# Ledger of designs, part 16: miniprotein binders against GCN5-related N-acetyltransferase 10, chloroplastic (GNAT10)

Target 1, 215 residues: GCN5-related N-acetyltransferase 10, chloroplastic (GNAT10), of Arabidopsis thaliana (Mouse-ear cress) (q9c7g6)
Amino acid sequence: CASTESLTSLTQNNAAEIELKYLVSQHGWDVRRLNRDDEDEIRRVSLVQAEAFHIPLALFDDFFFMFFQAEVLSALLYKLKNSPPDRYACLVAEQTSETETLSSSSVVGVVDVTAQTESSVLRYFPGVEEYLYVSGLAVSKSQRRKKMASTLLKACDVLCYLWGFKLLALRAYEDDAAARNLYSNAGYSVVETDPLWTSTWIGRKRRVLMSKRFS
Key: E = the ipSAE of ESMFold2; O = the ipSAE of OpenDDE; V2 = 0.75 times the mean of E and O plus 0.25 times the DockQ between their complexes.

## First folded at step 15 (miniprotein)

Design v1 (from u3 with K44Y M51K; at its last fold request DockQ between E and O 0.77; V2 from the best seeds 0.78)
Fold by ESMFold2, look of step 15:
Structure v1 (fold): chain B 215 residues (1-215), chain A 86 residues (1-86)
Amino acid sequence: as target 1 above (215 residues)
Amino acid sequence: DPEARALAWEALRLLSEGEFWEALEKLDEAIKINPENAQAYLRYGLVLMMKGRHDEAVRAFERAVEVAPTDPLAKLALEIAKELKE
């Protein structure tokens, strides 16, 4: 993509400046790494994540939402503090500004990318020792959320190339047709459905493992 | 206990990404290894509340208060969960 930030710029020594470079720009969305030196951005990202994943209650939802957001923030801070820079990235999406010098942008989409070695994935890929796991795809409510999500997924492809991985993996709920179509259109294929384990949790939804390979 | 801490971290990651059933599985394992971890009970109760499992959430919050009697979050979560149950 001609609008994509240069891959060489991601190897520069200034980590804060490098985190602000756009990995992918398309369909009105710019995707970059989270600026770990920006406390307000970190809190904004945790809000986007919490809004995307919390399940509202009829009463006292404000309390449980704040409780949930605090846990989401805690997880994000832990990952930022304890992850090597080439084994974890929090990718953020912003709307492309119409006026490049006078407009401010804010984060409205997020996805995590993490290097993993879990046998639950690797058992399906003989000869592969590591893969990048895509998780926590969260997009704010928007009429163009599918294009934002696809742009975030393209940025995952860019990181896969930059970090030298050959395999991307993710999981989607079996009954979430919109998510599965999104991932399929991004080049992911179904590998396996979660086993029918005897669970103590009535109402548990099954997930499908999906993957994307590169050569 | 490093194993219990690793399970608790995995559970936190899972719940932060909306994978609630998977988080409950890891929390269940972490609690079996270390039944004195108030954070694990609080997270357990939080996820159960979000899934509409109010009776189970109350029991988890009761355990959190028992383990950490001075934790204001545990006490408040229990008070609110009991009101929703009643």
Scores: ipSAE 0.784, ipTM 0.932, lowest interface PAE 0.7, mean pLDDT 83
Fold by OpenDDE base, fold request of step 16:
Structure v1 (fold): chain B 215 residues (1-215), chain A 86 residues (1-86)
Amino acid sequence: as target 1 above (215 residues)
Amino acid sequence: DPEARALAWEALRLLSEGEFWEALEKLDEAIKINPENAQAYLRYGLVLMMKGRHDEAVRAFERAVEVAPTDPLAKLALEIAKELKE
């Protein structure tokens, strides 16, 4: 009876150690998977994303920011709970430290990677059955222009390779030249731009589908 | 409804990724299927607030309160959205 408990603990510890392994260490940034068992890290990730995606309107109340952050957290928790570990990852960037004791507060960048089978993307890639979708790229305002976003995207390439995928895809707003340039520099190419007539919403921005294919 | 739940989840995903326009479209579809979904109206109102569309957000929160009159979040969201409109 004692031997079976030891093997299960070793497999859980090995899985946890593999999950926390750095996928990329470049430009003073380390990128790893989010620790699913660290609630403070999960909350930190939701904050970084909420701060990145909130539009600072002059009349945006702290209540609505907190509500938005709670929805981001809810989405993250759902993805972590309901997605297979080989089909979803939240990747986090932290500053490379000589001191091993990085707190959960060290997370300063985030990106989501999700396995998808959307026909709207796959129609452009005959013989590809599934792809990794890159979304939720968030970089702390304090850490902008330090190549962290590029390092996060590089970690998506590593994960794509490790999981055996041949295609990465993402969407950017057409008017977001900074994002488009970042993705282009990361090796993404424009595949399609959303048609003008699909939205009933006045002031809606078009998205550009971008992809990176591996041989 | 399973379809309405799937749409509500997709809207939440899109919202969490900053794809607010896409989230609104999914919420529109979800509300059309299930007009008694208070959570869909709350998210709809939230995204509208994020877009600076306070008048439309107030209407969404009003509908959330109508559907869920005992939900304290719906009431609070409506109250604050009204205050920010004035």
Scores: ipSAE 0.809, ipTM 0.942, lowest interface PAE 0.6, mean pLDDT 88
ESMFold2 (binder alone), look of step 15: mean pLDDT 77; pTM 0.686
OpenDDE base, look of step 15: ipSAE 0.777; ipTM 0.933
ESMFold2, fold request of step 16: ipSAE 0.754, 0.710, 0.730; ipTM 0.922, 0.919, 0.919
ESMFold2 (binder alone), fold request of step 16: mean pLDDT 76, 77, 76; pTM 0.685, 0.682, 0.688
OpenDDE base, fold request of step 16: ipSAE 0.808, 0.808; ipTM 0.941, 0.942

Design v2 (from u3 with K44Y; at its last look DockQ between E and O 0.66; V2 from the best seeds 0.70)
Fold by OpenDDE base, look of step 15:
Structure v2 (fold): chain B 215 residues (1-215), chain A 86 residues (1-86)
Amino acid sequence: as target 1 above (215 residues)
Amino acid sequence: DPEARALAWEALRLLSEGEFWEALEKLDEAIKINPENAQAYLRYGLVLMMMGRHDEAVRAFERAVEVAPTDPLAKLALEIAKELKE
């Protein structure tokens, strides 16, 4: 009689092994879930995300950048702690190493995937109860290769399938043609653009809701 | 307040996603519920700094210092924001 404890430990170990398994390996990039127990990797992810925001770092005081990074880290830690493992994932891209030595976390790209039920999105998709929201797509400045971002988005497709979701959604800035083209090439289509009246605040950039539906 | 905490978390999530305008909206709601929330004003000021709205950021940090006069982060944020405005 294998004890129930042995089955629970095997399922937990299998879950942990599944968490570290590559969802996608393409174009010299491997994409996996963030290791929740690796504080250094979590810090690296928060840095990559903080640096990817379109703020000219040259105009940003180091103090406020550090403050912002700390808030990004705090949000990431909160999501990792309080979200069910099948409803949130931080995905990380690393360069495919031929050497089995998982050396120091070479995280160079990040994307967040969150299960959501926002009525503002669901109103366009009758019969869909929930969707995966893709956010926080960040690519290290040293590695601004379109292929890595595309590989991260492909990993979101894999995760969508594994979790049984039928819809991916994201928001892009209307003026960010590069991002919009990336998402379009990944199979996303425009659903809706933010109403002009929401842009009444001087400097508010209009966003475009984009989605990818699976049959 | 559970509602204020939920709003504060949502604002933090939105901030971490670069959704600065939506973060400000959530922070505005949080401040309306609790006008003595120093952390909400600090985040509000931070978001405004990220948007290049330094004058408004100074006002947010001034309120943060008023609410939390012993918070060294609020004081430092206000000082630096004033220097960057000049």
Scores: ipSAE 0.711, ipTM 0.916, lowest interface PAE 0.7, mean pLDDT 85
Fold by ESMFold2, look of step 15:
Structure v2 (fold): chain B 215 residues (1-215), chain A 86 residues (1-86)
Amino acid sequence: as target 1 above (215 residues)
Amino acid sequence: DPEARALAWEALRLLSEGEFWEALEKLDEAIKINPENAQAYLRYGLVLMMMGRHDEAVRAFERAVEVAPTDPLAKLALEIAKELKE
């Protein structure tokens, strides 16, 4: 990806002298960090997160969607207020636009990146003391969902480099071929599946740990 | 209880990221440590509603009302969940 490499190189050469708004710009999507000082943006992001897991237009779901969205907002606010800036980021995808006011500007994809030290991951990577965990990838229902998701994942790579981490990790459901293909195309490799004993609930699916390592 | 608070936070994080089964596990652990925590039962029921498991959600909301009989959120959640079940 030439645009991602160019942005990374520019950041390396000019880190102290410029402020980069977008970590990655490609495929018609701009990805940046959520502005923690913009309360309206925080609320919009919590809505995108909540909508990713809700059936739209369900009449009697309005209460539970609002309840769910309030919980999502609470989690987002907590992370923003209680995490150091180099240990948590909510990345936001915006439509590349000629103007700020285009209607497509309301379409957002998001992903969380969190520094972690869990032994369930680290046991597979001797010498690694911490990693960045990718979670909560949520892309709106748009014709370009795969391109938005891949751009968000590329921004995770950039952030991993900027924060000095050597390992990205995530989990995908074992039988979700679309998600696993998305992550594989983004350079993630399967490490291990969840232990068999984690399938104690009717209908629960096991997950696979996937990782991406940087030299 | 610091352990119960850590479990509750992890459950909130997991549910906000759509990892509902994992959130239920953490909420179940939190409830075992503090069975008087109405918020844990409310979140448990919420996650079950998001998964379409309405009968189980009603039971969780009933527990929330039992431990916090004057909590208007618990009462409303139970009322609405019973209507959606029908």
Scores: ipSAE 0.725, ipTM 0.924, lowest interface PAE 0.7, mean pLDDT 81
ESMFold2 (binder alone), look of step 15: mean pLDDT 78; pTM 0.715

Design v3 (from v1 with S16A; at its last look DockQ between E and O 0.67; V2 from the best seeds 0.59)
Fold by ESMFold2, look of step 15:
Structure v3 (fold): chain B 215 residues (1-215), chain A 86 residues (1-86)
Amino acid sequence: as target 1 above (215 residues)
Amino acid sequence: DPEARALAWEALRLLAEGEFWEALEKLDEAIKINPENAQAYLRYGLVLMMKGRHDEAVRAFERAVEVAPTDPLAKLALEIAKELKE
């Protein structure tokens, strides 16, 4: 009794719903894309990002933290509004729930994934025209942070496959052994270290370009 | 200036991704092109505060106040940065 168009629409909606749910569920963590239509979630994500990178001073926590969080929120909103849906994603990690009705209140980890074409990366990969860049990995230190971070990185792999990319890239500071070990365990390998002359600021450290290729 | 705005946006993106030194480089370029952009000076000072470079942050906030004397954020940022410096 149902028309062909009705059945096709219902089937398409179910497939879209399934594809937009969790990208990875491992170790008690579910990873999905940030819901662009949920203003409360966007604000909570910007807080997670801001808390990962601020300096914890009492006065700084009052004013400069709010200032920093406002800037982080502004950047997130801009990317969500101005990026094609298959060229940028903010991935969020939340603890696995028996229901899916409370996802936005449990966000404790995030990572950005952005399609890029920078020659500073592509020069090492002849034949590759673009890649996905992983940045802004932020996880709570009071959580099971290594398992959460690895699940977020696995979700980057899934997104790379779904969007048709063959290369993931990221940068870590060369002296950050914990981050480099995390990325190495996730299958990333060192490609190159920044040249010494890029250290124009006293105290700035060189970064290591790392990549993961998919056959 | 569209070039300065593009650099300032790139700096904001880098700041949000935790790439603070790279953000400072882009902000410095943006300021060289358009030295009247108070927002660029404010972001510059913010990143310097996060790196603990309070003296330099105060100077950046002073420049923000100079180019935008009516901006309450610039004045407040300068006031608080001076307190933290000392």
Scores: ipSAE 0.667, ipTM 0.907, lowest interface PAE 0.9, mean pLDDT 81
Fold by OpenDDE base, look of step 15:
Structure v3 (fold): chain B 215 residues (1-215), chain A 86 residues (1-86)
Amino acid sequence: as target 1 above (215 residues)
Amino acid sequence: DPEARALAWEALRLLAEGEFWEALEKLDEAIKINPENAQAYLRYGLVLMMKGRHDEAVRAFERAVEVAPTDPLAKLALEIAKELKE
């Protein structure tokens, strides 16, 4: 009788081994999980995210960028601390090094993957109880190659399989043709267009719900 | 208000995911529940700055200063946003 403790330790060891392994190695990019215990890597990820979502730096005071980065970092730390390891992952892309010297965090791309049960998404997928939501796709300005973003999205497919999910979902802005084309090329299809959101302060925007289903 | 605080935290999460519009929706909801939520106005102003909407950002930071007149961050954000609007 192998004790229940041995199975839990094997599953934990498998989860820990999965965290250190590359999910994808393609096109000169390696994608793995963010190391939750590496504060410098977490800071680097927050910087890459902040820079990617920022309108060109030339229009911003350094104060507002630093403030935004601090908020991104705070949110990332919160997600890493409070989310189960099998329900949230931050995936990081680094350049494939031929040298085993894992030098200083060479994180140049990021994507978030979160397990969700949102009824607004699930209503389109009868018999699906939960899905992986893909968000926060960020690519360093120095490395804006479509191949890296595609490799990050491919790592989401691998993670979806490893966690036993059947559905990936994401939202793209309706006016962001570049993002929509990237996701379409990654095998995502438009499910629905979100209602027109109207802010009193910022006007109107619309997102498009896109999904990739696995059999 | 615990509900307004929860919404303001969810907005922060959404900001980290690049979901700026949804973050602002959560902040609008948080402000509606608690109009004295200085942090919601600060984050709202920050998002507006990140979108180049300096005029609206100034208004958000003005409200943050009104709600939290002792918060040095609110004052500094307002000052810088005014300078960038001119």
Scores: ipSAE 0.459, ipTM 0.786, lowest interface PAE 1.4, mean pLDDT 83
ESMFold2 (binder alone), look of step 15: mean pLDDT 76; pTM 0.670

Design v4 (from v1 with E83R; at its last look DockQ between E and O 0.71; V2 from the best seeds 0.75)
Fold by ESMFold2, look of step 15:
Structure v4 (fold): chain B 215 residues (1-215), chain A 86 residues (1-86)
Amino acid sequence: as target 1 above (215 residues)
Amino acid sequence: DPEARALAWEALRLLSEGEFWEALEKLDEAIKINPENAQAYLRYGLVLMMKGRHDEAVRAFERAVEVAPTDPLAKLALEIAKRLKE
């Protein structure tokens, strides 16, 4: 990590300045911002995101997986093009190693961080005007997933500090015990569960709003 | 229409983050505003395929072909979805 004086200087600048450094290096994982000028990396990230949602790979599902991946790529490109550098970041995790290759396996985990002002969150936090929303946490199943995910979440903490936010928020499905345990271990607390009556009529799975606050 | 664009973007974002139920809700709203939006029907069908609801996906793709009869993506999606249903 950088010294306290170095971190103080860095935190007075916007997120564009910090993209030249790894945000977190822990447990054999380095986390940095996605390189928006690297077309191959952007495509690899979209594949990691698409694969994380357990898409069937049977012969007849290849079309729909490709369709889904194309939509994921479109969303990623939109966010990269239309977001200020201190209001959106796609964070990528790669193995700590000098033998990194330029192959598609160099990025094995991702998470999005977006500045938001949604009333559906802010109504629970009087005095807070903006927060950082954590979404799209996706890690390769072939690696040490829990440590990679926790390192990605730590990098979200670093961005929260660097961008001057006091609140991180995310949502997890209530029936996803592994995700909720991961977030709880990372310091997130439950704020609100979707109402039973609204989830019955609006959607099939209820979500839990979780947050992490900084003094 | 700004409202329709915002809904379409929210649906795409939710879909890309694996929040499929929420994406369906936004797509339903977008379709109510513009029932001639073939892309909204295509995304609706895609999400239904991701949830394993093949019969409903076929109906969504049929609507996409109806509103955009020359769209090769809509035609192909419908053909494949009908084959997977069987």
Scores: ipSAE 0.724, ipTM 0.921, lowest interface PAE 0.7, mean pLDDT 80
Fold by OpenDDE base, look of step 15:
Structure v4 (fold): chain B 215 residues (1-215), chain A 86 residues (1-86)
Amino acid sequence: as target 1 above (215 residues)
Amino acid sequence: DPEARALAWEALRLLSEGEFWEALEKLDEAIKINPENAQAYLRYGLVLMMKGRHDEAVRAFERAVEVAPTDPLAKLALEIAKRLKE
């Protein structure tokens, strides 16, 4: 009688091994899920995101940067804790190491993938009940190679397939031609541009909803 | 309030994803529901600072201090925001 405990430990180990398995290895970048139990990796991810989304450091006080980073960390921890493992993933890109040394996780790129049911998106896709939303694409300033961002987006495709989703969606700023071109090259198409009248905020930038559908 | 908590979470999510304008909209909704939410004003001020809107950020932090006069973070944020406005 193999104990039920042995099967649960094997399934947990298999789930953990699957969680840490590289989804994509391309162009010298390996992309995997964030390790939920690695606090240092979680902190590193929050830093990479905070650095990517903040205004140039020369114009932003260190206090407000640290405050922003703390909010990014808080959000990441909440998503990791409260989201089902098949409905949210933080994906991290690291440089492909030739040496099997589990050296300190050199996270240099991040992307969030979240299962969503927003009617504002689903209205364009009859017969789709859920989609994966791609957000929080952050690439370290030192590693601004289009190849890493493309590899992160490719990992989102793999995850979409593994989770049985048929639709990826994301939003890009209309004026961010670099991001729009990146997503277009990744196979995303423009669905809609945010209407001008929906913004109560003076100076708000319009976003473009982009999607990639799988057959 | 469950709705106010949901909005506060959504605003935090959006903020963490660099969706700052959308975060402000969710924070506006949250503040409308609960005008005594110091955390919403702090996040509001933070996002405004990240947009270079220092005058508006000061007003948000002033409201945060009014709502939470014992919160050291609110006081410090207001102090620094005032200094950066000058």
Scores: ipSAE 0.794, ipTM 0.940, lowest interface PAE 0.6, mean pLDDT 87
ESMFold2 (binder alone), look of step 15: mean pLDDT 77; pTM 0.699

Design v5 (from v1 with L76Y; at its last look DockQ between E and O 0.73; V2 from the best seeds 0.75)
Fold by OpenDDE base, fold request of step 16:
Structure v5 (fold): chain B 215 residues (1-215), chain A 86 residues (1-86)
Amino acid sequence: as target 1 above (215 residues)
Amino acid sequence: DPEARALAWEALRLLSEGEFWEALEKLDEAIKINPENAQAYLRYGLVLMMKGRHDEAVRAFERAVEVAPTDPLAKYALEIAKELKE
């Protein structure tokens, strides 16, 4: 009689092993889900995101960078804890190693994927009830290769298929031609641009809603 | 307030994704509902610092200290923001 405890541990280990499976391996990059049980990997992800979204201002103190990183980490931990595993994933990119021993320090790219039901997006897609929102695309400064970001986006396509979604959506800044071109090359098309009049903030940039639909 | 908490969470999400302008809007809404939310002012100040708006950030951190006078993070953030303004 194998104890019920051994079956629960095997199912948890199998679930953990399934989470660590590479969704995509291409262009020298492997993309998988973040290991939720690896605190060092979670911290590494928050650092990669914080560094990517950090605006290099001449007067930006290291304290505010650390504070920002802590907020990024807090957000990540909350999403990991409170989101169903089939409705949220943090995806991480690693360099394809010939050696199986990848450390948590090998994470060099990140993207978030979240199931959403936002009416402002869904209004453009009759018969779609929910979509995957792609956000938080971050690439380490040392590895700023368009190929890694493209591989991360390809992993979002795979996840969209695996979860049975028909629509990916994202927002990019209108003035970020590099991001817009990356998304266009990944098969995203422009749906809408934010109205100019909605900004209460002087110097606010407009976002462009982009989407990729699967048949 | 549940609504203010939801807005504060959404602001944190947006901030973590680099959507700083959207985060500020959500924080504005959250602060309007609950003007005694020190964490909202701290995040507001942080995003303003990220935008190079140091004067506005100082005011946000001042409000955070007023709401939470015992919070060491609010005090320290205000101190550094003042030093970076001078």
Scores: ipSAE 0.808, ipTM 0.942, lowest interface PAE 0.6, mean pLDDT 88
Fold by ESMFold2, fold request of step 16:
Structure v5 (fold): chain B 215 residues (1-215), chain A 86 residues (1-86)
Amino acid sequence: as target 1 above (215 residues)
Amino acid sequence: DPEARALAWEALRLLSEGEFWEALEKLDEAIKINPENAQAYLRYGLVLMMKGRHDEAVRAFERAVEVAPTDPLAKYALEIAKELKE
């Protein structure tokens, strides 16, 4: 005994929200922007990020993980608070579902996309004033993790087009063959490697700058 | 002060994205400009602990305690780091 107006309003809002959210749907993965008004989603994203980047310690790991996750959450909140919506996005990946409504607990992959003007990148691209920087690619363990990561990267391409940028850039460690293969398969090419002599830290690995152009 | 805050933010961003060596570099720069920032020393020590640099982490946490003697996080992190060093 529900009115037609109330049902139409509910279905219209849900359908519009789903269509507006998803940048890419492929290989069983849906990618959308993090909902900055959803506190539960923000915390789950910080957990996905912390689990991906934490380097476990042999002892007292619980304390240092908690400490690290608090810092990751702080960074995420800062970016969401202080970034214009067309200059930063946290993209989240969820498994494709038949339901119209997706639970925030299903987020299992993330990547950050940030508009930047750093000279360390721009000096290789005369005439380019701004680019989108891809960073913090974090995917949970999954039999389809490479497909999830590639779908996240495709969503970065879509944002690049929608925001009117012509250049995507990222960095990977030189000896991380899996990451470099992933990015090469996504259409990124090596631009330059940082020289070892620019690092003051013993044991620091070299990174490669990779880019993808659009036209 | 604004320059040190910008460097500290850049370090936090890098740390949150797993770019640990780059975060340490920015923290070095931020600490040179403002050596009284306990949070910067805490982040420095956290990254060094994750990289297995326990002796260096102890020194960073010692500086955090010196700057903020009543900070429970700094004191606890220092005590744990000293246990792991030995």
Scores: ipSAE 0.789, ipTM 0.932, lowest interface PAE 0.7, mean pLDDT 84
ESMFold2, look of step 15: ipSAE 0.783; ipTM 0.933
ESMFold2 (binder alone), look of step 15: mean pLDDT 77; pTM 0.692
OpenDDE base, look of step 15: ipSAE 0.753; ipTM 0.927
ESMFold2, fold request of step 16: ipSAE 0.782, 0.734; ipTM 0.930, 0.917
ESMFold2 (binder alone), fold request of step 16: mean pLDDT 76, 77, 76; pTM 0.682, 0.699, 0.690
OpenDDE base, fold request of step 16: ipSAE 0.806, 0.806; ipTM 0.942, 0.942
ESMFold2, look of step 18: ipSAE 0.737; ipTM 0.918
ESMFold2 (binder alone), look of step 18: mean pLDDT 77; pTM 0.704
OpenDDE base, look of step 18: ipSAE 0.787; ipTM 0.937

